# Designs tried in a protein design chat: VH-VL binders against UPF0738 protein ABC2521. Part 33

Target 1, 124 residues: UPF0738 protein ABC2521, of Shouchella clausii (q5wf04)
Amino acid sequence: MKQYKVSAIEVDEEASTVELEEEIDAQLAARLKPGKRVLVDSDQYAFIYILEDEEAFYAIRFEKNVWPALNEAHKLKTSYYVKLNEHTRLALVDMEEELVFLLENIRGNGNYGEAFEQAVNDAF
Key: E = the ipSAE of ESMFold2; O = the ipSAE of OpenDDE; V2 = 0.75 times the mean of E and O plus 0.25 times the DockQ between their complexes.

## First folded at step 21 (VH-VL; framework fv_rocatinlimab)

Design f6 (from e1 with heavy chain L34V T101V S107T; at its last look DockQ between E and O 0.90; V2 from the best seeds 0.83)
Fold by ESMFold2, look of step 21:
Structure f6 (fold): chain C 124 residues (1-124), chain A 124 residues (1-124), chain B 107 residues (1-107)
Amino acid sequence: as target 1 above (124 residues)
Amino acid sequence: QITLKESGPTLVKPKQTLTLTCTFSGFSLSTSGVGVGWIRQPPGKALEWLALIYWYDSKRYSPSLKSRLTITKDTSKNQVVLTMTNMDPVDTATYYCARHVFSYKGTYEYFDYWGQGTLVTVSS
Amino acid sequence: EIVLTQSPGTLSLSPGERATLSCRASQSVDKSYLAWYQQKPGQAPRLLIYDASSRATGIPDRFSGSGSGTDFTLTISRLEPEDFAVYYCQQYHKLWTFGGGTKVEIK
C-alpha cells in the first residue's frame, strides 16, 4: 500500500488542513476517495487514514511528530481535509469519529501494546 | 479455497483465561483490506462481535469487553489468536473466527468466510 | 454504538411464500456497511447480502436486499426448504454490531 506521510496539520477553529511530505499528482488526486477508516500502526506509532481509488488503498500517515497538532484538532473536534496538491483538497470523512473510538479503545490493559498505549496517553 | 478453523479448550473454569486460535488458509493477512474477526454466539442467542485484526496488525475490540480481550496474529503461520481473561458462565458461547474484507472497490465490507465455530463452556 | 432491531423475531411460513425481514437501526447507517447473514441450525453464518443490496457469490436471486438510512429489508421471493434459518443484519460504525435475528421457520 502507498503511504503518504503527514508533514504538518494547520488547525483552525472548525477545520484542519493536513499537508503531506509528497504531492499527489492530479490524475490520482481526482480519483481518490475517503475510505472512512483509521488504522493503527503500533510498531511505528502512527494513525493511518485510508484513501482508495477503486484499484488500491493509499495511506495518510499521522506519525508522532504531528500528534501534538492532531491532538489540537481532536480537542477542537474539527473536520479534516488533506491537501493532495496545490489544486485539490479531499475531506477525510469520519476521521474524528474514528479517532475518538481508537483513542478510547487503546486505553486499558495494553491490548495494542503497552509502549504504544503509553505514547498515546502521553500525547492525547 | 478459503477456510478457517477455531481451536482451543472447550471447557474453562470461572476466572480462567481462554485462548483460542484461528488457523486459516487460502488468504493472507498481508493482503490490504483483509482481516480476521472473532464473533461469539451464546446458545440460542444472537451474534456478538468481539475483536478484529487487519493486515497492518491494526486492531479493534468490543468496547464493553476490551479490558478482557487481546487479539494477535502470526502472518507466517496464517494464525490469529484471541485471549479472553476472567471467564464467567455468561461467556459460554460458540466462538467463531471469520475473514473480514474491507473493499477498496467502493467503500463496503463484510465477513465472508467463517470457521465452523467452537463451543466454549464456562462451568461454575 | 448503533443498535440493530430485527423484526419479526419469528416468521412462520410455508415453502413457496414470500418472506420479508426488517432491520431497523437506532440511527442512520451507511448502507455500504450493511450486510445480511443466514445461519442454519448447527452451522456457521453465511454471507448473503452486502452493500445493503448486493448478493454475495453463489447466493440465489430469490434473495434481495433494500433500504437506506435506518430501515433495511431482506426479501426471499419464494421460500425453498433450505431457506428456513435465522437471518442476521450487521453494520459498521466504528465497530461491528449484529441485529438480534429473525428466525424463519416452517409452518
Scores: ipSAE 0.859, ipTM 0.934, lowest interface PAE 0.7, mean pLDDT 93
Fold by OpenDDE, look of step 21:
Structure f6 (fold): chain C 124 residues (1-124), chain A 124 residues (1-124), chain B 107 residues (1-107)
Amino acid sequence: as target 1 above (124 residues)
Amino acid sequence: QITLKESGPTLVKPKQTLTLTCTFSGFSLSTSGVGVGWIRQPPGKALEWLALIYWYDSKRYSPSLKSRLTITKDTSKNQVVLTMTNMDPVDTATYYCARHVFSYKGTYEYFDYWGQGTLVTVSS
Amino acid sequence: EIVLTQSPGTLSLSPGERATLSCRASQSVDKSYLAWYQQKPGQAPRLLIYDASSRATGIPDRFSGSGSGTDFTLTISRLEPEDFAVYYCQQYHKLWTFGGGTKVEIK
């Protein structure tokens, strides 16, 4: 599964824009749709938003370095958009709702891994 | 041919920990879009989802039971393990593991293959 | 948490008759996340319908699903003897929940 790392999150009051380390080519960007699902990589300390193009999955990786910005967006309950390239933006549908659920699911449990749980609790 | 099979103790004493293993074949938990979930069913009652693990080491737990549940995978062995602590007679149920599908063809969601289930009785 | 209410609890019918099962959600559900399962006594559930209206592989044409929003329906156009079982609806909304089930029994 192709994965794209988040380089930064620009947080506004109503909407947050997710920036990637690399641009996605126009052809793929035109096919990508939100997968409406956030997964957890507890080993690499990342939240992963799933994208799809009806043939494969793609991952938007929110690694620990962008968690402060992600938390800022979370606190404001913003919508999320990812900038795929200069000409294409995609709404990360259900990003906030998924994140809220996962944060609650992780907190106070330890079954995600104690170190990961602590990291999440410290960040959010 | 896809198959799943639950294994573990069928009798557990109150306050003890239940450990169930799901051994599957015909698919890999490294495949994108694939997961394995645990669902239980008390005798004569409805189905209740307990936990799910995705192709990533991404987990989700029932909010009401998360403090008692741990789900792990060994992809190389095609096994998923569920542990449930502090068992009580009310936890007496048939426990199923099932393959979960998150489809990129339309973000479909379902459990398409199930194990035969294993009846776990909690009694002194 | 979205609660799925199935009705009726029990449906008594004869072979050859039409069965209509209801699944009502406490709030709107994306049809892509709505599935139906069949469970016979002593057996594991079997997937019947996904995406609210798509038949799973190997499922006979007499089974059909419909609905959107909060109201979903499973229809068995002509009941066969092997169709007498318990049917569950299931939805995803951050977690997975099942309905209480409808038992289709022989009259």
Scores: ipSAE 0.847, ipTM 0.946, lowest interface PAE 0.6, mean pLDDT 95
ESMFold2 (binder alone), look of step 21: mean pLDDT 89; pTM 0.899
ESMFold2, look of step 22: ipSAE 0.853; ipTM 0.931
ESMFold2 (binder alone), look of step 22: mean pLDDT 89; pTM 0.903
OpenDDE, look of step 22: ipSAE 0.759; ipTM 0.926

## First folded at step 22 (VH-VL; framework fv_rocatinlimab)

Design g1 (from f1 with heavy chain L34V T101V S107T; at its last look DockQ between E and O 0.92; V2 from the best seeds 0.78)
Fold by OpenDDE, look of step 22:
Order: structure tokens, then C-alpha cells, then sequence
Structure g1 (fold): chain C 124 residues (1-124), chain A 124 residues (1-124), chain B 107 residues (1-107)
């Protein structure tokens, strides 16, 4: 699964813009749709929003370095958008709702790994 | 051919920990969009989802039971393990593991292949 | 959490008759996340319908699903002897929930 790392999150009161380290080519960007799902990579300490087209899944990785910004967006309950390239912006549908659910699901009893849980608790 | 099979103790004493193993074949948890979930069914009652593990090490737990549940996977062995602590007679049920499908060709969610289930009785 | 209420609890019919099973959600459910399962005594559930109206592989065309929003229906156009079982609806919204089931029994 192709993964794109988040380089930064520009947080506004109503909407947050997710910047990627790597731009996505126009052809792929045109096909991508929100997967409406956030997964957790507890080994690598990342939240992963899933994108999809008709052929595969793709990942937007929110690693620890952007968690502070992500938390700011979370606190404001913003909408989320990812800048795929200079010309394409995609709504990360259900990002906040997924994040809220996962944060609650992660907290307590180390079910996601104690170290990861602690990291999440420290950040959010 | 896809198959799943639950294994573990069929009798557990109150306050003990239940450990169930799901061994599957015909698919891999390294495949994007594939997951394995646990669902239980008390005798004569409805189905209750307990936990799910995706590819990666992404997990989700029933909110009401998360404090007692741990789900893990060994992709190399095609196994998923569920542990449930502090078992009570009310936890007596048939426990199923099932393959979860999330398709990038559509936003579908279902469990398409199930193990035969294993009846776990909690009794002193 | 979205609660699925199935009705009726028990449906008594004869072979050849039409069966209509209802699944009502406490909140709106995306049809893509609505599935139906069949469970026979002593067996694991079997996937029947996904995406509210798509038949799973190997499922006879006498089974059909419909609905949207909060109201979903499973229809068995002509009951076969092997169709007498318990049917569950299931939805996904952050987590997975099942209905209470409808038992289709022989009259």
C-alpha cells in the first residue's frame, strides 16, 4: 500500500489542511476518494487515513511529528482536507469522527500497546 | 478456499482469562482491506461484535468490553488471538472469528467467512 | 452506537411463501455498511447481503435486500425448506453492531 507522509497540518478554526511530503500525480489524484477510515499503526506511532481508488488503498500517515498540530485540529473539531497536489484538494471525510473514536478506544489498559497508548495520551 | 477455526479452552472459571486463537487459511492479514474480527453469541441470543484487527496492527474494540479485550495477530502463522480477562458466567457464549472485508472497489463492510465457533462456558 | 431493531422477532411461514424481514436503525446508516446474515441452528452465520442490496457470492436470487437511511428490508421471494433460519442485519459505524435477529420458522 502506497503511503504518503504528512509534512504539516495547517490548522484553521473550521478546516485543517494536510500537507504531504510528496505530491501525488494528477492522474492518481483525480481518482482518489476518501476511505472514511482511520487506522492505527501502533508500531510506528501513526494514525493513517485511508484513501482509495478502484484499484487500491492508499495511506495518509499522521506520524508523531504532526500530532501536536493534529491535536490542535482535533480540539477545534475541524474538517480535514489533504492537499494532494497544487491543483487537487480532497476532503478527509469522517476524519474527526474516526479520530475521536480511536482516541477513546486507545485509552486504557494498553490494548494498543502501553508505549503507544502513553504517546497518544501525551499528545492528545 | 478460505477457512477459519477457533481454538482454546471451552471451560473457564470466573475471573479467569480466556485466550482464543483463530487460525485461518486462504487469505493473509498482510493484504490491504483484510481484517479478522471476533464475534460472540450467547446461547439463544444475538451476535455481539467484540474486536477487530486490520492489516498493520490496527485494532478496534467494543467500547463496553475494551478494558477486558486484547486482540493480536501473527501474520506469519495466520493467527489472531483474543484475550478476555475477568470472565463471568454472563460471558458464556459461542465465540466466532470471521474475516472482515473492506473493499476499495466500494465502501463495503462485512464478515464474509466465519469459523464454526467455539462454545466457551464460564462456570465455577 | 447505532442500534438495529429487527422485526418481527419470529416469522412463521410455509415453503413457497414470501418472507419480508425488517431492520430499523436508531440512526441513519450508510447502505454500504449494511449487511444481512443467515444462521441455521448449530452453524455460524453466513453472509447473504452486503451494501444493503448486493448478494454475496453463491446466494440465490430469491434473497434480496433493499432500503436506506434507517429502514432496511430483507426479502425472500419464495421460501425454500433450507431458508428457515435466523436472520441478522449488521451495520458499521466506527464499530459493528447486529440486530436482534428474526427467526423464520416453518408454519
Amino acid sequence: as target 1 above (124 residues)
Amino acid sequence: QITLKESGPTLVKPKQTLTLTCTFSGFSLSTSGVGVGWIRQPPGKALEWLALIYWYDSKRYSPSLKSRLTITKDTSKNQVVLTMTNMDPVDTATYYCARHVWSYKGTYEYFDYWGQGTLVTVSS
Amino acid sequence: EIVLTQSPGTLSLSPGERATLSCRASQSVDKSYLAWYQQKPGQAPRLLIYDASSRATGIPDRFSGSGSGTDFTLTISRLEPEDFAVYYCQQYHKLWTFGGGTKVEIK
Scores: ipSAE 0.805, ipTM 0.937, lowest interface PAE 0.7, mean pLDDT 95
Fold by ESMFold2, look of step 22:
Structure g1 (fold): chain C 124 residues (1-124), chain A 124 residues (1-124), chain B 107 residues (1-107)
Amino acid sequence: as target 1 above (124 residues)
Amino acid sequence: QITLKESGPTLVKPKQTLTLTCTFSGFSLSTSGVGVGWIRQPPGKALEWLALIYWYDSKRYSPSLKSRLTITKDTSKNQVVLTMTNMDPVDTATYYCARHVWSYKGTYEYFDYWGQGTLVTVSS
Amino acid sequence: EIVLTQSPGTLSLSPGERATLSCRASQSVDKSYLAWYQQKPGQAPRLLIYDASSRATGIPDRFSGSGSGTDFTLTISRLEPEDFAVYYCQQYHKLWTFGGGTKVEIK
């Protein structure tokens, strides 16, 4: 699965714009659709929003370095858009709802791993 | 041909930890969009979803049981393991593992192949 | 959490009759995440319908699903002896929730 790391999140009161370290070419960007699912990479401390086209899954990767901005967007309950390139933005449908579910699901007796749970609790 | 089979103890004492292994063939958890879930069914009662693990190490747990459940995988052995702590007689049920599929060609999610199930009785 | 309420709890019918099973969600459910399963006595569940209306591989055309939003229906147009079983609806929104089941039994 191709992964695209988030470089920054520009948080506004109603919408957040996610910026990537790497641009996505126009042909792929036009085909991408939101997968409406966030995955957890507990080993590498990341939340992963899934995108898809007719051929594959793709990942928007929120590593720990962007969690402060992600928490800001979460507390404001913003919608999320990813800037795929200079001309294309894509709504990350259900991103906040998925994050809310996951944060609550992670809290517990360490069932995602104690170090990961602690990191999440510290950041969110 | 895709198959799944549950294994583990059939009798557990109260307060013990249940460990169940799902051994499968015909697919891999390294395949994007594929996961394995656990579902239980108390005698004469409805199905209850417990947990799911996707490709990667991404996990989700039933909110009411999350503090008692841990799901892990060993992709090289084609195994998924569920542990459930602090067993109680109300946890007596048939436990199933099932393949979860997320289809990127339409965003459909379903459990398409199920193991035969294993009855676990919790009794002193 | 979305609650799925199935009705009736038990449906007593004869072979050849039409069965209509209801699944009602406590809030709107995307039909693409709505499925139906059949469970015969002593067996594991079997996927019947996904995407609210699409038949899984090997499922005969007497089974059909419909609905959207909060109301979904499974219809068996002419019951065969092998169709007497329990039927569960399920939704896939963030987590996987099953309804309480409808038992279709021979009258």
Scores: ipSAE 0.677, ipTM 0.876, lowest interface PAE 1.6, mean pLDDT 90
ESMFold2 (binder alone), look of step 22: mean pLDDT 90; pTM 0.908

Design g2 (from f1 with heavy chain D57N K105S; at its last look DockQ between E and O 0.79; V2 from the best seeds 0.67)
Fold by ESMFold2, look of step 22:
Structure g2 (fold): chain C 124 residues (1-124), chain A 124 residues (1-124), chain B 107 residues (1-107)
Amino acid sequence: as target 1 above (124 residues)
Amino acid sequence: QITLKESGPTLVKPKQTLTLTCTFSGFSLSTSGLGVGWIRQPPGKALEWLALIYWYNSKRYSPSLKSRLTITKDTSKNQVVLTMTNMDPVDTATYYCARHTWSYSGSYEYFDYWGQGTLVTVSS
Amino acid sequence: EIVLTQSPGTLSLSPGERATLSCRASQSVDKSYLAWYQQKPGQAPRLLIYDASSRATGIPDRFSGSGSGTDFTLTISRLEPEDFAVYYCQQYHKLWTFGGGTKVEIK
């Protein structure tokens, strides 16, 4: 699965813009759709929003370095958009709903991994 | 040919921990889009989803049961293990493991192959 | 979180008749995540329909699904003896939920 790391999140009161470390080419960006699902990479301490086209799944990775900004967006319950390149932005549909579910699902008994749960508790 | 089979104890005492193993063949959990879920069905009642683990080791648990559930996988052995603590007579059910498929081609998903199920009785 | 209400609870019909099974969601669901399963007595469920309307591999064309939003329907155009079973709808929104089932039985 091709992964795109988030470099920054610009958090505004109503919407957050997710910026990537590398640009997604225009043809792929035009085909990408929100997968409406967030996965957890507990081994690498990341939340992953899934994008898709007719060819594959793609990952937008929110690693620990951006968790402070992610928590800010979460507290404000903003909508999320990812800037795929200079010309294309894509709504991360259901991002907040999925994140809310996962944050709650992770807490309580270490069944996602104790170290990971602690990291989530510290950041969120 | 894709097959899944549940194994584990068929009789459990109250407050004990149930451990069930799903052994499968014909696919790998290293394949993007694939997962294994656990679903139970009390005698004469509807299906209830319990937990799921994806190809990425990403997990989800039923919110009402998350404190009692742990799902893990061993990709090299084609096994997924469910542990459920503090068993109670109300947990008497047939437990199924099933392959979960999430398709990027149409953004749809389903449980397409099921094990035969194993009846677990929790004595009163 | 999303409740799927199936109706009727039991549908008593004869072979050759048309069966119409309803699945209603407590709030709008993505039809791409709506599936139907058949469960015969003593057996595991079998996938029938995904994406609300697409037949799974090996499913006869007498089975069809339709709907979007909150209302979904499974139709069996002409019941065969092997179609007398319980049918479940299922959806994903953060977690997976199943409907309560509709039992299709011989009249």
Scores: ipSAE 0.817, ipTM 0.922, lowest interface PAE 0.9, mean pLDDT 93
Fold by OpenDDE, look of step 22:
Structure g2 (fold): chain C 124 residues (1-124), chain A 124 residues (1-124), chain B 107 residues (1-107)
Amino acid sequence: as target 1 above (124 residues)
Amino acid sequence: QITLKESGPTLVKPKQTLTLTCTFSGFSLSTSGLGVGWIRQPPGKALEWLALIYWYNSKRYSPSLKSRLTITKDTSKNQVVLTMTNMDPVDTATYYCARHTWSYSGSYEYFDYWGQGTLVTVSS
Amino acid sequence: EIVLTQSPGTLSLSPGERATLSCRASQSVDKSYLAWYQQKPGQAPRLLIYDASSRATGIPDRFSGSGSGTDFTLTISRLEPEDFAVYYCQQYHKLWTFGGGTKVEIK
């Protein structure tokens, strides 16, 4: 699964814009749609929003370095958008809702590992 | 051919911990879009979803049972393990593991392959 | 949590008859996350329908699903002897929930 790392999150009161370390080519960007799901990589300390096209899943990785910004967006309950490239912006549908459910699932739950849980609790 | 099979104790005493193992073949949890879930069914009653683990180390739990459930995977062994603590006679049920499929082509998801189930009786 | 209510609880019919099973959701469900399962006595559930109306692989065309929003229907156009079983609807919205099931029994 191709993964794109988040470089920064620009947080606004209503909407947050997710910036990627790597731009996505126009052809792929045109095919991508939101997967409406956030997954967790507890081994690598990342929240992962799933994108998809007709052939594969793709990952937007929110690693620890952007968790503070992610938390700000979360606190404001913003909508989320990812800048795929200069010309394409994609709504991360259900990002906030998925994140809320994940955070609730992680808190007080050692199933993800104590270290990960602590990291999440520290950030959110 | 895709198969799943539940294994573990069929008799558990109250307050004990149930550990069930799902061993599957014909697919891998390294494949994006795949997961394994646990669903139980008390005798003569409806199905109840318990937990799910995705191809990434992301987990979902039934809210009412979250504090008692732990789901883990060993991709190399094609196994998923469910633990349930503080078992009670009310937890007597047939426990199924099932493959969860999330389709990237249409955003469909379902449990498409099921184990035969294992009856777990909680009794003194 | 979305609650799925299936009706009727029991449906008594004869082979060859048409069976109509209802699944009502407590709130709107995306049809892409609505599925139907068949469970015969002593067996595990089997996927019948996904995306509310798409037949799973190997499922006969006498099975059909329809509906959207809060109302979904599974139809068996002509019941075969092997179709007498319990049927469950299932939805996903943050969680996975099942209906209470409808038992299709022989009259």
Scores: ipSAE 0.436, ipTM 0.875, lowest interface PAE 1.5, mean pLDDT 94
ESMFold2 (binder alone), look of step 22: mean pLDDT 90; pTM 0.903

Design g3 (from f1 with heavy chain S107T; at its last look DockQ between E and O 0.91; V2 from the best seeds 0.85)
Fold by OpenDDE, look of step 22:
Structure g3 (fold): chain C 124 residues (1-124), chain A 124 residues (1-124), chain B 107 residues (1-107)
Amino acid sequence: as target 1 above (124 residues)
Amino acid sequence: QITLKESGPTLVKPKQTLTLTCTFSGFSLSTSGLGVGWIRQPPGKALEWLALIYWYDSKRYSPSLKSRLTITKDTSKNQVVLTMTNMDPVDTATYYCARHTWSYKGTYEYFDYWGQGTLVTVSS
Amino acid sequence: EIVLTQSPGTLSLSPGERATLSCRASQSVDKSYLAWYQQKPGQAPRLLIYDASSRATGIPDRFSGSGSGTDFTLTISRLEPEDFAVYYCQQYHKLWTFGGGTKVEIK
């Protein structure tokens, strides 16, 4: 699964814009749709929003370095958009709701791994 | 052919920990979009989802039971393990593991293949 | 958490009759995340319908699903002897929940 790392999150009061380390080509960007799902990579300490087209899944990786910004967005309960390239912006549908659910699901009992849980608790 | 099979103790004492193993074939948890979930069913009662693990080490737990549940996978062995602590007679049920499918070709989710289930009785 | 209420609890019918099973959600459910399962005595559930109206592989066309929002229906156009079982609806919204089931029994 192709994964795109988040380089930064620009947080506004109503909407947050997710910037990627690399741009996605126009052809692919035109096909991408929100997967409406956030997964957890507890080994690599990342939240992963899933994108999809008719051929495959793709991942937007929110690693620890952007968690502070992500938390700011979370606190404001913003909507989320990812800048795929200079010309394409995609709404990350259900990002906030998924994040809220996962944060609650992660907290307590170390079910996701104690180290990861601690990291999440520290950041959010 | 896709198959799943639950294994573990069929009798557990109160306050003990239940460990169940799901061994599957015909698919791999390295495949994007696939996961394995655990669902239980008390005798004569409805189905209750317990936990799910995706092709990543991404997990989700029933909110009411998360403090007692741990789900892990060994992709190389095609196994998923569920542990449930502090078992009580109320936890007596048939426990199923099932393949979860999330298709990138459409936005749907289901459990398309199930193990035969294993009856776990919690009794002194 | 979305609660699924199935009705009736028990449906008594004869072979050849039409069966209509209801699944009502406590709040709106995306039809893409609504599925139906069949469970025969002593067996594991079997997927019947996904995406509210799509038949799973190998499922006879006498089974059909419909609905949207909070109201979903499973229809068995002509009951076969092997169709007498318990049917569950299931939805996904952050987590997975099942209805209480409808037992289709022979009259």
Scores: ipSAE 0.824, ipTM 0.942, lowest interface PAE 0.7, mean pLDDT 95
Fold by ESMFold2, look of step 22:
Structure g3 (fold): chain C 124 residues (1-124), chain A 124 residues (1-124), chain B 107 residues (1-107)
Amino acid sequence: as target 1 above (124 residues)
Amino acid sequence: QITLKESGPTLVKPKQTLTLTCTFSGFSLSTSGLGVGWIRQPPGKALEWLALIYWYDSKRYSPSLKSRLTITKDTSKNQVVLTMTNMDPVDTATYYCARHTWSYKGTYEYFDYWGQGTLVTVSS
Amino acid sequence: EIVLTQSPGTLSLSPGERATLSCRASQSVDKSYLAWYQQKPGQAPRLLIYDASSRATGIPDRFSGSGSGTDFTLTISRLEPEDFAVYYCQQYHKLWTFGGGTKVEIK
């Protein structure tokens, strides 16, 4: 699965814009659609929003360095858009709803890993 | 040929920890979109989802049971393990593991292959 | 969490009759994440319908699914002896839930 790391999140009162470390080429960007699901990489301390086309899954990867901004967007309950390149933005449909579920699901008895749970508790 | 099989104890005492292993063949959890879930069914009652683990160790737990559940995988051995703590007679059920498929072609998902199930009885 | 309520609880019919099974969700469900399973006595469930209306591989065309939003239906146009079983609907919305089941039995 191809993964794209988030470099920054620009949080506004109603919407947050997710910036990537590398741009997605125009052909791929034109066919991507939101997968409407967030996964957890507990070993590498990341939340992963899934994008898809008719050929594969792709990942937007929110690592710890952007968790402070992600928490700000979460507290404001903003919608999320990812800037795929200079010409294309894509709504990350259900991003906040999925994150809310995961943050609560992680909290508890360390069943996502104690270090991971602690990192999430510290950031959120 | 895709197969899954549950293994573990069939009788446990109250307050003990249950450990069940799902051993599968014909697919790998390194494949994007594939997961393994655990579902239980008390005698004469409906199916209840417990936990699921995807590729990249992504996981989710039933919110009402998350404090008692841990799901892990060993992709190289084609195994998924479920641990459930503090067993009680009401946890007596047939426990199934099943492959979960999330398709990027017209985004849909389902549990398409099931193990035969294992009855776990918790003594009263 | 979304609750799926299946009705009727038991449906007593003769071979050759049409069966109509209802699955009602407590709030709107994405039909792409709605599936139906058949479970015969002593056996594991098997997938019948996904995407609310698409038949799984090897499922006869007498099985059909429909619906959207909160109301979903499984129809068996002409019951065969092998169709007497329990049927479950299942959905995903952040987590997976199953309905309570409808038992289809011989009258």
Scores: ipSAE 0.827, ipTM 0.925, lowest interface PAE 0.9, mean pLDDT 93
ESMFold2 (binder alone), look of step 22: mean pLDDT 90; pTM 0.909

